VHH binders against Octanoyl-[GcvH]:protein N-octanoyltransferase (lipL). Designs and how they scored, part 5

Target 1, 288 residues: Octanoyl-[GcvH]:protein N-octanoyltransferase (lipL), of Kyrpidia tusciae (d5wvb5)
Amino acid sequence: MKQVEWDDTLWSRWPTWRLVVEEQPGTIEEKIARDQAMGRRVAAGGPPTFRLWVNDPCLVVSRRDIVQGLRRGGDPPREVDGLPIRVRSSGGTAVPHGPGVLQFSLVVPRMDRVGMEEVYRTLCRPVEAVLGQRGWRAEFGRVAGSFCDGAHNLVVNGRKIAGTSQSWKGGLAVPGSRNRGYILAHGTLWVRVDPEQAADWLNDFYEQTIGERPIRARASTSLHLLPGGEGVDVRQVIAETANVLESAMGPQVKLERVRALTDEEISWGREGASETDPRRVAYGVDRP
Short names: E, the ipSAE of ESMFold2; O, the ipSAE of OpenDDE; V2, 0.75 times the mean of E and O plus 0.25 times the DockQ between their complexes.

## First folded at step 1 (VHH)

Design v2 (framework vhh_vobarilizumab_d1; at its last look DockQ between E and O 0.47; V2 from the best seeds 0.00; counts 0 for: pae O 7.1 > 2, unsure alone 59.5 < 65, grease 25.3 > 24.2)
Fold by ESMFold2, look of step 2:
Structure v2 (fold): chain B 288 residues (1-288), chain A 121 residues (1-121)
Amino acid sequence: as target 1 above (288 residues)
Amino acid sequence: EVQLVESGGGLVQPGGSLRLSCAASGSIFSIYDMAWYRQAPGKGRELVAGITSGGSTSYADSVKGRFTISRDNAKNTLYLQMNSLRPEDTAVYYCATDWEYGLDSYEYDYWGQGTLVTVSS
């Protein structure tokens, strides 16, 4: 019998996991690039990693978001209402970052017999458990007009609370290796976000890129707006998530909790930071 | 969907140079991470070099310092400059995309047909 209650996830697949409750300083772009840096380490044989982190205020978009704007003749915007725009390595659509928004990232070795659904369950189960402890039942689902809409986002009471995406990388992580690379999954949880303000930011971006304003503020919510959530903050959710993971892991799975990525990963994040610039993604050069 | 066409292979003496090109069509090239792979006779396919959509590069240890991967997103073209070629570099070289997932969408690996490089000692 398996001792962990999360049998439909990857959490029992490896004997050791790294849990990063990140306290390291860094620029907006460095913090985004650290997910790729973790991928590089995992692809090279490091332990699978779950990262809990918070960025400074910015809007994070996908490479496809940038390319869609190019097809319509628009230069990628560098900011919206003073909010810098950066590009992430995973797919999906635009999401806000900031002090009220929890980022949670999962990196595991790339494997042949694992599907996207199992990866999403692995990524989201800790958050689902934390929400459940507070009496909030989260489900995977779509909500038309919500940020980063897809079938594997988290929904509470018909409103989206978290967006998710994945990136499956092969060959680029560790050249010369027979290792197939890594799987990165990433989620953005709205803990203390004003949905009207977020919709304005997202719609301003899409108006400038594709000429549309597709985001409905009422399609999304934030934990602090749920019944009983008035006092919740990101620090509390991080602590609860770490505790849930430690409680859920059986004696055969060791969870090594740290506050920082390795110095090597930090250096790789600094190297990769320029890749988050929308102009660099669009044109391969920095532009004003 | 992306279509990839390699060119630039051929016969070269040890110590020589070749430049491989990969022309892409169908989808916008700039969103894909790209790679060169090779397959020597009787061996499995191996990664040679990779380049992200934003231009960051990586290399197999066996080719570091001799090969350079680059891309020109405006021309939808991937390149591999191969210098100081050795007989063990003899292989069919393939251009490929690296795949990503998005919200319920799938980007798949696309491969060219390959171009033969022979380094005759």
Scores: ipSAE 0.023, ipTM 0.485, lowest interface PAE 6.6, mean pLDDT 82
Fold by ESMFold2-Fast, scan of step 1:
Structure v2 (fold): chain B 288 residues (1-288), chain A 121 residues (1-121)
Amino acid sequence: as target 1 above (288 residues)
Amino acid sequence: EVQLVESGGGLVQPGGSLRLSCAASGSIFSIYDMAWYRQAPGKGRELVAGITSGGSTSYADSVKGRFTISRDNAKNTLYLQMNSLRPEDTAVYYCATDWEYGLDSYEYDYWGQGTLVTVSS
């Protein structure tokens, strides 16, 4: 089985990191907007941040998903099958959120000579280590018919277990950034998800927007369906991921673990929440 | 996915005003975060002003209170209203999207060709 390597990541590039094991309540849209709030703080000189969080049930889509629906002449839906629909700042396609899904977010300052691959390795390494400790080998790969399919999915036994995406902001997102922005990378790990139900939700969204049902339940899996995974839950995976990070950080890197973002970031998340509305993204302000 | 064409540059006296326009074609403009950059000879590109798809704005300290960025999604157009112009505002002004990585590839920065603004008597 492959061992986790850390020297090909950004983890040693800064002497101080913040680890957020989030316990702060919030609405669906506030929690989504907190990723951009972290970006805003990091671009202003705050420490690079890794966030472990959980959202209430919803579907989170990309701006590309909104564009595809608009090109077919339809208004973006705000809900499907009782689930709210919200737009994220990172690229890719639709992903389900919920109590059985672990969200993990990485924000680092935008720098010259940082590549997309390096950012994905940095984002996924702690999660890969947790999977390895449980005897599961994860690889980067594409799986046709999976949620948010791309080359940097985490794949176990030919099935997708996590989707990932990035958003690189060029200094526009942060008052006081001095023409420097941030890099946001986001991952969504299925810990205890029914793949058939999730595929139905995603397909209902795509059928309503583009008239297609592209998602195949068998293309994805969940940790609880893996050998030895029957009793796994999100809280346990969060604790294991935090422990892996703390253990991997040598004396050269200070990792500050917190239970919440700063009050300023929480406030920015509240302010940014409305920008996750699919119709605001499509049409701008003042259009329902 | 989008092509950008700037217009509205020219020669103005100190204290004058100009309105720059950036016309977008080839894709849905409304989804992009947009910016104005400028470059004077011998200097790097400087961010002047930004506007998100949702309408939130930001400005460089050197232009706050003098410049206003806005967008018209129905016309696929970005604007920069420049007031109280100074000789140091002389530069080529560029319209650009804020860049975003998708899953597999860049949603690239799209840049216009630029429009020259000269502030002199």
Scores: ipSAE 0.071, ipTM 0.489, lowest interface PAE 5.1, mean pLDDT 83
Fold by OpenDDE, look of step 2:
Structure v2 (fold): chain B 288 residues (1-288), chain A 121 residues (1-121)
Amino acid sequence: as target 1 above (288 residues)
Amino acid sequence: EVQLVESGGGLVQPGGSLRLSCAASGSIFSIYDMAWYRQAPGKGRELVAGITSGGSTSYADSVKGRFTISRDNAKNTLYLQMNSLRPEDTAVYYCATDWEYGLDSYEYDYWGQGTLVTVSS
């Protein structure tokens, strides 16, 4: 009996997973908030979930990004160059979303024997596998000048191709716990992104908030810029990611593939959509 | 570093009311998610109520309709209005706060010392 090959990940820890290959439409705010909705579901006893999704063009920033701006006496911008700015709850720093960017999210119950590194490995292994199948080796590493830089970037040939972050919410998800929690990890893979354009947007944001332009365009790359990736699109990568997961999962791990979150989760996402407004996050009220 | 100081606890009869306050230090209170937890003797710490930086509120089932969490960003203060108190509400109540920082975030970064609420006839 073939087992899960990714022994250094959490995939074998739970016998059942939900794989969301999202086809459900929504606003940029709703789609962002759906990750948190998944967290709520998992905390309530739902299966650990891996989500593949795509957002409309926007800059997604963290509370940290908002705080840095506020400390300098500026109001958080709601847009840069016509691109909406919204706040996520998964940590990290500013990242561009758009039709050329694959979002991949992981939600698992918060357990005591789960490490941060293990969560990142779990999150990224499917994407690494896809890149590998295409002939590219991705490794974790820092890339100075890249967006949302950290130790757990996916790096190909010295350039960042994916950014990652994670957030741990609530208490241990053990029987009898009155404060069951979850771990949300999020990644963004550049499939068809112009690094120069992305850098400009990000730098515009940082210039407005902290008076700097720290992003270096050449610090990042996109799958379509790699040899053999010229014709790639996000839909292809989504399919490949789903396939590699299904292939990697043995009989011990069941993947329930769905095309949408539950109606309840969708509803929670709608409710949480307002929480993505940077000015609401900053001041606790809606401000135009 | 954020400091949290709870106040307002005390002895109250069943059916009575108390209002807890949590004073937070720091210049940017408004960006923090805030919550009240409580811990009864011999029991684990449990979430009572939460309020996001955006003002969204949530409550434990046991306190819904009785407790109200609110915040005053101008005063850097979190509140918990507790009405219709019950003996089972007896606990040390803690204020907690967090916000996203760096690439990783955890449940709550800061806790207060707690304030004791005793509900007894």
Scores: ipSAE 0.014, ipTM 0.337, lowest interface PAE 7.1, mean pLDDT 87
ESMFold2 (binder alone), look of step 2: mean pLDDT 77; pTM 0.782

Design v4 (framework vhh_vobarilizumab_d1)
Fold by ESMFold2-Fast, scan of step 1:
Structure v4 (fold): chain B 288 residues (1-288), chain A 124 residues (1-124)
Amino acid sequence: as target 1 above (288 residues)
Amino acid sequence: EVQLVESGGGLVQPGGSLRLSCAASGFTFSEYAMAWYRQAPGKGRELVAGIYSGGSTSYADSVKGRFTISRDNAKNTLYLQMNSLRPEDTAVYYCATVTEYEDKYGLTYEFDYWGQGTLVTVSS
C-alpha cells in the first residue's frame, strides 16, 4: 500500500539522505549555528540532511533586522523581555524559539536547476503530511502581521502556523567545500505557543529597534489551538514527522536516522556560535 | 560543464602592472555576474572585484583605485587590470561566477563556479 508520494520535491533527487532527530545538548547559539555546520558538511560531500530540533526560549532575528535597527541609530539589543536575541544566517523577520516550537532544517548541495520553490516544497512536505494526518489542511501563503513574514509560510485556516526561510552559500564561501556549496532551508512550527505572548515579545523587539509594533497575534496560530489539537506536544510532532518521512522513502532512497550531528559538525557549531551575537554581527566585536 | 580558465599571472616588481584574463565556457556568459577572488599564502579567500551583467562594478577597499574589472561579452572573457601592485597583492587569483542570494546587508552574491587560479607574485 502506497502511503505518501512527493514527486514535486527534491526527496527523490539523491539516493542517500540523513535524518537528524536531535537529542544532542547545546547552548541556544550552538544549536542555531548547527544549521550552518550541516551546510559545511554537505558542501564537503556529506549526504543531504533533514534536522528536527528544539531550542531553549529566545528570539531569532535576521541580519536584515540588525541592519535596519542599526540604520536607525540604535545599538542592537541582546535581550528583550528576558529572552536572549540571536541572529540566523537566513532572511525574513524575527521568530520565537522555545520548548513549544518545532525547528526543522533542510540542507542540500547547491546545484544547477535546483530552484527556491522546489527547496521550500522539500522542506515543508513532511510537516504538511503530519498536519494532514491530523485533519488540518496547510497551504503556502503570506499573512500580514505574522512572524517571519514571507510567501512560503505554512497557513491553516487563514493563519500562519510555520515560518520559513532560505540561505544559499557558494563553494568559495564555505570552508572545505568540494562542490558549489549548499542550500539551507529552515522552518519554525508553532506546536504549543501562546500567540498573544509571542506577538508581545516580537513587537517589543521591533518597538526597541525600529519604533513599530507590526505583529498581530491573530495573524498566527499554534497546533494546540486547532480543533483536536488541545493535547498536542512538540515531541509527538517530531516523532510523527520522522515517521512520515521514513514511510515516504521507498527502497530507492536510503534515509539514515541519527540522534546527533557528527563530532565535526558539533565542533563547527561551537566555532560558529559567536557569529549569532547581535553586536558581533553589527560591529564585528562584542561591545560592553 | 561550466569552465573558467585564468591566465596572465606571473612575477612582477612592486609598483608594476599585470592584466589577468578569464576565458569562460559552458554557459551564457553575458547573463551572469562575474568576479575575481584571491587567496594569499597562509590567508583566507577574499573577493577582489565584481562586475554585474549590466556592467556595474564593485571593489574591495584594499584594491579600490588600483584595480579595474571589465568584461568582453563577445569573447566570453573577464579581465582584471592590476596597477600599482604591492607585495600584499601576492596571491592565487580566481575567476568566479556570482549568484545572488538575499539576507545579508542587502543584495549579496555567492560563487557558483571558479577556475583553477593564476599565481601573481609581487617581489623584487
Scores: ipSAE 0.014, ipTM 0.228, lowest interface PAE 7.6, mean pLDDT 82

Design v5 (framework vhh_vobarilizumab_d1)
Fold by ESMFold2-Fast, scan of step 1:
Structure v5 (fold): chain B 288 residues (1-288), chain A 119 residues (1-119)
Amino acid sequence: as target 1 above (288 residues)
Amino acid sequence: EVQLVESGGGLVQPGGSLRLSCAASGFTVSDYYMAWYRQAPGKGRELVAGIDSGGSTSYADSVKGRFTISRDNAKNTLYLQMNSLRPEDTAVYYCAAGLWEDEYYSDYWGQGTLVTVSS
């Protein structure tokens, strides 16, 4: 391989994997909740799953972002600058979703011998390979300071190109779990995003919630701004990522490619959609 | 603002015991999922033990039967009783609080306390 090695990942850990190149429509909140739905299926004995997906325009924030805003005495906003606000299950900072952004999610069974670093390597390896094939070298930032926010940046030329985070759910938190629960890792890759516009949206959220404008446009980049990246789009990156996974899986590992989650997972996503509501996070948990 | 202050770490011989404490201020521990995580040199952080608002507990397989997580709501304090300690338990231990019944996700972290298990 060009820029990526696979033997330090979990890809060979299970004999069967599911690759979801999602084509099924859904609401913003349903698509976010589908990650947890995949987790529930894997906890119940389903195959480890890698999902490539795209969301409609919105701002996705962490539960930490909501809690920090509450400490300032305000109600969590459901919208900023015309963008709906939804809450994800993992840590890190607020990120924009939209047609120019690739979402990629990994779900594996929870195991005590698996470390956070192995999971991040497993999540990012296919994306790193795609970047390498295009002549771009991606690196990870150090984990020690960023773990408490759940983010592990993917960096090109000193700028963040993807944000990542994890959520480890034990059996007590997962209905129908037949193992110890699941490990969810997800990433957000900026394929065609204007960093100045994105920084404005993020800063408007933080200004409303904590009275600060902490986001610097220059700290992040997008694939379309990299040398040779001008014509790139999300569909191309999805296809390249799927091809890299299919090529890396040898005869000993079966990769089953599908265009949609199961009907059961789609149903669970509908049920879980309300958990992404900022007001439910603020008041349903804090005021039982 | 929320503060989590750990104490009770130190040097102990293999087979020994330690009790870690985590004093919380700015919030009530019974309203949160509380957990202990650890990070050994050169390794990622791992969940050691968790307790939800209802008192249900969970443990990493490597510590199950040896460690016990508990809380004292009146003192607003979380504890980790560590028995039969092994050299591989050597790590910085972190107290964490989260809004979810998630064994890994946490909103607030303490500064950490070092536990060294060595002869």
Scores: ipSAE 0.000, ipTM 0.199, lowest interface PAE 12.0, mean pLDDT 81

Design v6 (framework vhh_vobarilizumab_d1)
Fold by ESMFold2-Fast, scan of step 1:
Structure v6 (fold): chain B 288 residues (1-288), chain A 122 residues (1-122)
Amino acid sequence: as target 1 above (288 residues)
Amino acid sequence: EVQLVESGGGLVQPGGSLRLSCAASGFTFSSYDMAWYRQAPGKGRELVAGITSGGSTSYADSVKGRFTISRDNAKNTLYLQMNSLRPEDTAVYYCAKESLYDDWGYLEYDVWGQGTLVTVSS
């Protein structure tokens, strides 16, 4: 007899889930804003949602990155090295997006007795399973002997392969919320990324904003650089991740697979796109 | 089970004062940075004031000199003293706790409660 798969995650918590294997086109900023649009739908009573998606080339930075740049007296840049810069709603440092990068997002209803560690496990378990099927052991980055750590990178052979972050939104503060709000977790997996080029883009951003070059190419890796990974591409990883989710849910959970968000969510994403502009985040509107 | 319960809002005339309270439970209050946000109908959420676990404060330029954020760790309560209120201060005010951080250590604030309505009008 088998144990229910992933019993240390939230996957068995709700009877119905939505899996979005996104094919709906959109601008860079619209696609980023769609994570919060999913949050609004889940807060309003929609099913918990897992989204697999890809963006056009850009750098996505956190609100903290914008604030740190402002402390040094500089205006936030809207682009670096020909890449547009957009702001996400979750924490962390700057990450590159592009055709070689898999974005994966989890939105669940916020409720009592859901913890940060459980949300990270729920977000990452399908991706960990795919990596395992390919012979690569991923683990959360942590200090040896720690019982709980805040480093929720996916790490393979001592190098970061995916970064993660969370955003928790409260009850009626979310328009149309039926419950206590939502929890958004997001991951960025490097499938086919040159770590040196990515470090250069990220360091050029930080040099322009805070005058430093903190990113080390050797700290990260990409699936295509792992043994046996030479031919991997993001479409294959998406298909494998969807398959793993469908297999793991079994008959106890209904998993509705769709190719696009609802028209309402697409509309909300379009409406929220301007809020990803670094200068609107910094100044509210254009600086007087 | 984080709970934040805001109170103290109401109708006040321009130039008036209100004190907002936020009762916190379900976490070690003294260990977390806290903030007040506000949201006017049809507008986005705005950070008003922040206070660190160590007691350092910060304010939005629009409220600096008029609002004072404070905390009482023994009572697990966050306060916002609002003086010289203006019609532009009309909003639902939300208490926020520092949210989750990612593996790079960046923190964001998050709203947990229903908020308290402040209306400044004649």
Scores: ipSAE 0.000, ipTM 0.214, lowest interface PAE 11.5, mean pLDDT 81

Design v7 (framework vhh_vobarilizumab_d1)
Fold by ESMFold2-Fast, scan of step 1:
Structure v7 (fold): chain B 288 residues (1-288), chain A 121 residues (1-121)
Amino acid sequence: as target 1 above (288 residues)
Amino acid sequence: EVQLVESGGGLVQPGGSLRLSCAASGSIFSDYAMAWYRQAPGKGRELVAGIYTGGSTSYADSVKGRFTISRDNAKNTLYLQMNSLRPEDTAVYYCARDYEGDFYWSETDYWGQGTLVTVSS
């Protein structure tokens, strides 16, 4: 195991954490909405949570992507190239989901003296450690023409391998909150993705909405295309990430590993699923 | 580092005035549009006012002519001047960052903790 410095993260901030290695089935929209369901639980006094999960093939876009299309006079599409389109609660640009893509989500209580950079470091540190064990050095950076481009992408050999974003919610905006709300951070890691196919899907979305094709396949990479990565799969990366996190916890920190969110969180995810519909986001009503 | 901290709420009589402030970290303030939202007990959240990076503003019909939104980029602070307050203005007021700067949809991704405004005799 390569040495990883954890003192610049939030992992030691709370005495109890929950690790979800999710095996619970659900629809595309339900799985997306589960991140906010975790936020609601944490805001109500539940432990900070780290979730490892996988979605069925779809494109997940930001509210910015929806609004840019509206400004050009078009209705938001609900699908492109046979892929469903769903809206996430955090910023950035469009990103593909699928069986070759690892989703990782962090939810912590919103407290004084928690900063955005610290949250990104906390979110990415377990994944960075896994990449390091395989001989790949990840760093934060921007890559022009990549999916979900932002300053806190994970970059390997000058190419984007993961996109990240955050959503900060106040306590009174969250039903049942007993504290100041929550901070949600989300990452999407390309484990086994064809960059050309992904670029085509993303560009077809942007061509329909803003009349442009801004995504360049060569700006991004996938773990299976890295030296020594040929046989990598999402299941292996999930197991390695969970093992790294368990190994990094000190005796003062309890990490509860579970295979599913609580029944209440699953129910909240089901309730919130319609809020991921692009047209409900745009117009407030789900049109048939 | 992203932080939004609201202040200035309190109890005021009908017809009175209050000024709300929102202190923001530098990295989220100067580059983005900012907004005030409110939520009254038993009601949904509503947009009150928005302000673009260049100073252009947008207001909910319920507050036009009574409320004024402004920003001070040098101090990373957002303001809401509330005049001619009514009992119906009683709500928790939230400072929020708007990625799009258009305020045509009802939610943003960065929220403050909120500040309570009570208008009562």
Scores: ipSAE 0.006, ipTM 0.327, lowest interface PAE 9.9, mean pLDDT 81

Design v8 (framework vhh_vobarilizumab_d1)
Fold by ESMFold2-Fast, scan of step 1:
Structure v8 (fold): chain B 288 residues (1-288), chain A 123 residues (1-123)
Amino acid sequence: as target 1 above (288 residues)
Amino acid sequence: EVQLVESGGGLVQPGGSLRLSCAASGFTFSDYEMAWYRQAPGKGRELVAGISSGGSTSYADSVKGRFTISRDNAKNTLYLQMNSLRPEDTAVYYCAAPYGSEWFDDLSEYDYWGQGTLVTVSS
């Protein structure tokens, strides 16, 4: 159950991994920018890294969300319904962040013979194992009207529970890279989220940018709404995910568990924070 | 205006080969990551292969070892060499250019799409 289930992932490909169960404070934008900071370190020869983290309430959108809105004649909003809007470096569509949402990020070196499907399996396997331990069967799939919809959503009983995306960065585009760059994969798991409220926030963003309300509350679910899930919280799911990963891979690889990224990565996250501003993404400069 | 124009599609027998081309204009091609997607009848668009500005490549598991993505920055052209073609490779193939210097693997991140070129693999 442990070893055989993970043979189709990248977890055994590198002898040394870093597991970040993040306790380091930061602003909304700094925490988002830390994923690219991890990428920069991995590209420079650092160990592949898996990060478990939580953000303060905000709405995180993709570059495509910003560009799509611009093509329809509007300036990108910096805020909707009292929530700040920030841009991530990976694909997909808008997702809510907050204390009820688990963020999980994987960064590995970019090399020949690493495929997109392998990376998604590597990202999601620890989370799938936690869901399975609770009696919930997750599978990959699209769900029309869900947040951050893509082919590699985690789906339970036909409803989306987690959105995922990837960003593949070439070595020449990454300062200090000693390899072909990095692959970043990112997941957002709804642990304790009100789907109706989340759909309203997402739809208000899309109505303001593209004039549409595409998100359907019933297309997504949250762990606390699943049978037996009523008492679940994010801290518990983080601990269970870290424990599953240590149990499954600790005997096979050197897995270093830490509470924070390096000081250099934290510094790069601070430097990169402004790049999450929707108007800097849209216009290349901050625009009033 | 950014334009992507695919060519090279056609009808081939199983085991055959095709080379697709994508002529790019309206942007600094060498600065951007490029990708090939395909859409088979009754399915959504899926990533086939990607190439960074630095030349790093990635492939879907279904085409790995059979397809090769490459670029000619002097000609502003992206290529997909398809070998050992199978009936399941039948699809419309699309060239895609993500905005900026980052490569994205899902459909929502590609700002620019070509009109597509049809590849049919049958006997």
Scores: ipSAE 0.011, ipTM 0.209, lowest interface PAE 9.6, mean pLDDT 82

Design x1 (framework vhh_7xy4_2)
Fold by ESMFold2-Fast, scan of step 1:
Structure x1 (fold): chain B 288 residues (1-288), chain A 124 residues (1-124)
Amino acid sequence: as target 1 above (288 residues)
Amino acid sequence: QLQLVESGGGLVQPGGSLRLSCAASGFTFSDYAMAWVRQPHGKGLEYIATISGSGGSTYYSDSVKGRFTISRDNAKNTLYLQMNSLKPEDTAMYYCAAGSYEVDEKTGYTYDYKGQGTQVTVSS
């Protein structure tokens, strides 16, 4: 095991951070919308926040997936194989959520001197440290010799273990803005997921919408399938991630751990929940 | 409303140079950070460079750092990209972009505003 140095991340940039190890109840869509609610709070001057959370079973798909399905003449499905379908604001491949999947989210103020790669390193470093403590080496999946600006997959032994994405909102340079803006980065880590079952769920969605089965079970893995991972569960990984964060903070950085978002953020999450409905995305108020 | 119009693309040999321009209108140009992104055929939007509203800060992707220079003329509402030592892998549609953006594996950098693009082809 090697000590993780965090000098190439944003963790030392601010003197106070909030760590949310979320236990607050909510619907599937509310929990998804809480990431953007955190963004709104940070833009308004709240502390940069790292959130560890778990969702109830569902499939989260992209806007592109919904649009492609409409071209086949069908209404977007709200369910597949007993799983509710919800839409994320950014693209990427469809991903399953559930008790065996760790969601981790980072929100920081948007500033001139913050870069995308630095944000991904900041988001993933605590998770990489946990994996390293268990003897597993995670790397970003990139195309050699070119810049990959999409979601940076975490890869272990040649297989995807986590998907990531970013959303950059507002910012200091936005005309008329009175907010700093925010950068949201989020990741989905497979802790205890059957890759064959997950591929079936995702392929059933894609077959129903676009008539294809593009997902390959062998392309992804889960922590419980790695050597020494047999007994791992999401609660252990959450605890280990929180411990890594608390142990790695420098003497000038205070990490304040909470079990819930503020009442304002919870309220904003409820307001934003409807934006995840597949049919609202398809038919929305901006286009008939 | 906000409009971005790119120009300056074309066919060039490896090792050559091109200068791209973007004419901006419909907003207070100096208040916006501006970006160049590119889309190779059949791929998502790849980030190239960003410049702050004042021009005081610039950022580059690793693939172009040292070869490309982003600049702006706020008096003329124009963004520039000076491209030197061009390589075949620089072949793409180049877009001027502004506003908020989202990043994901399939689509890459999706900005609130981007122009119609200008094609750069690097071939012998």
Scores: ipSAE 0.011, ipTM 0.339, lowest interface PAE 9.3, mean pLDDT 81

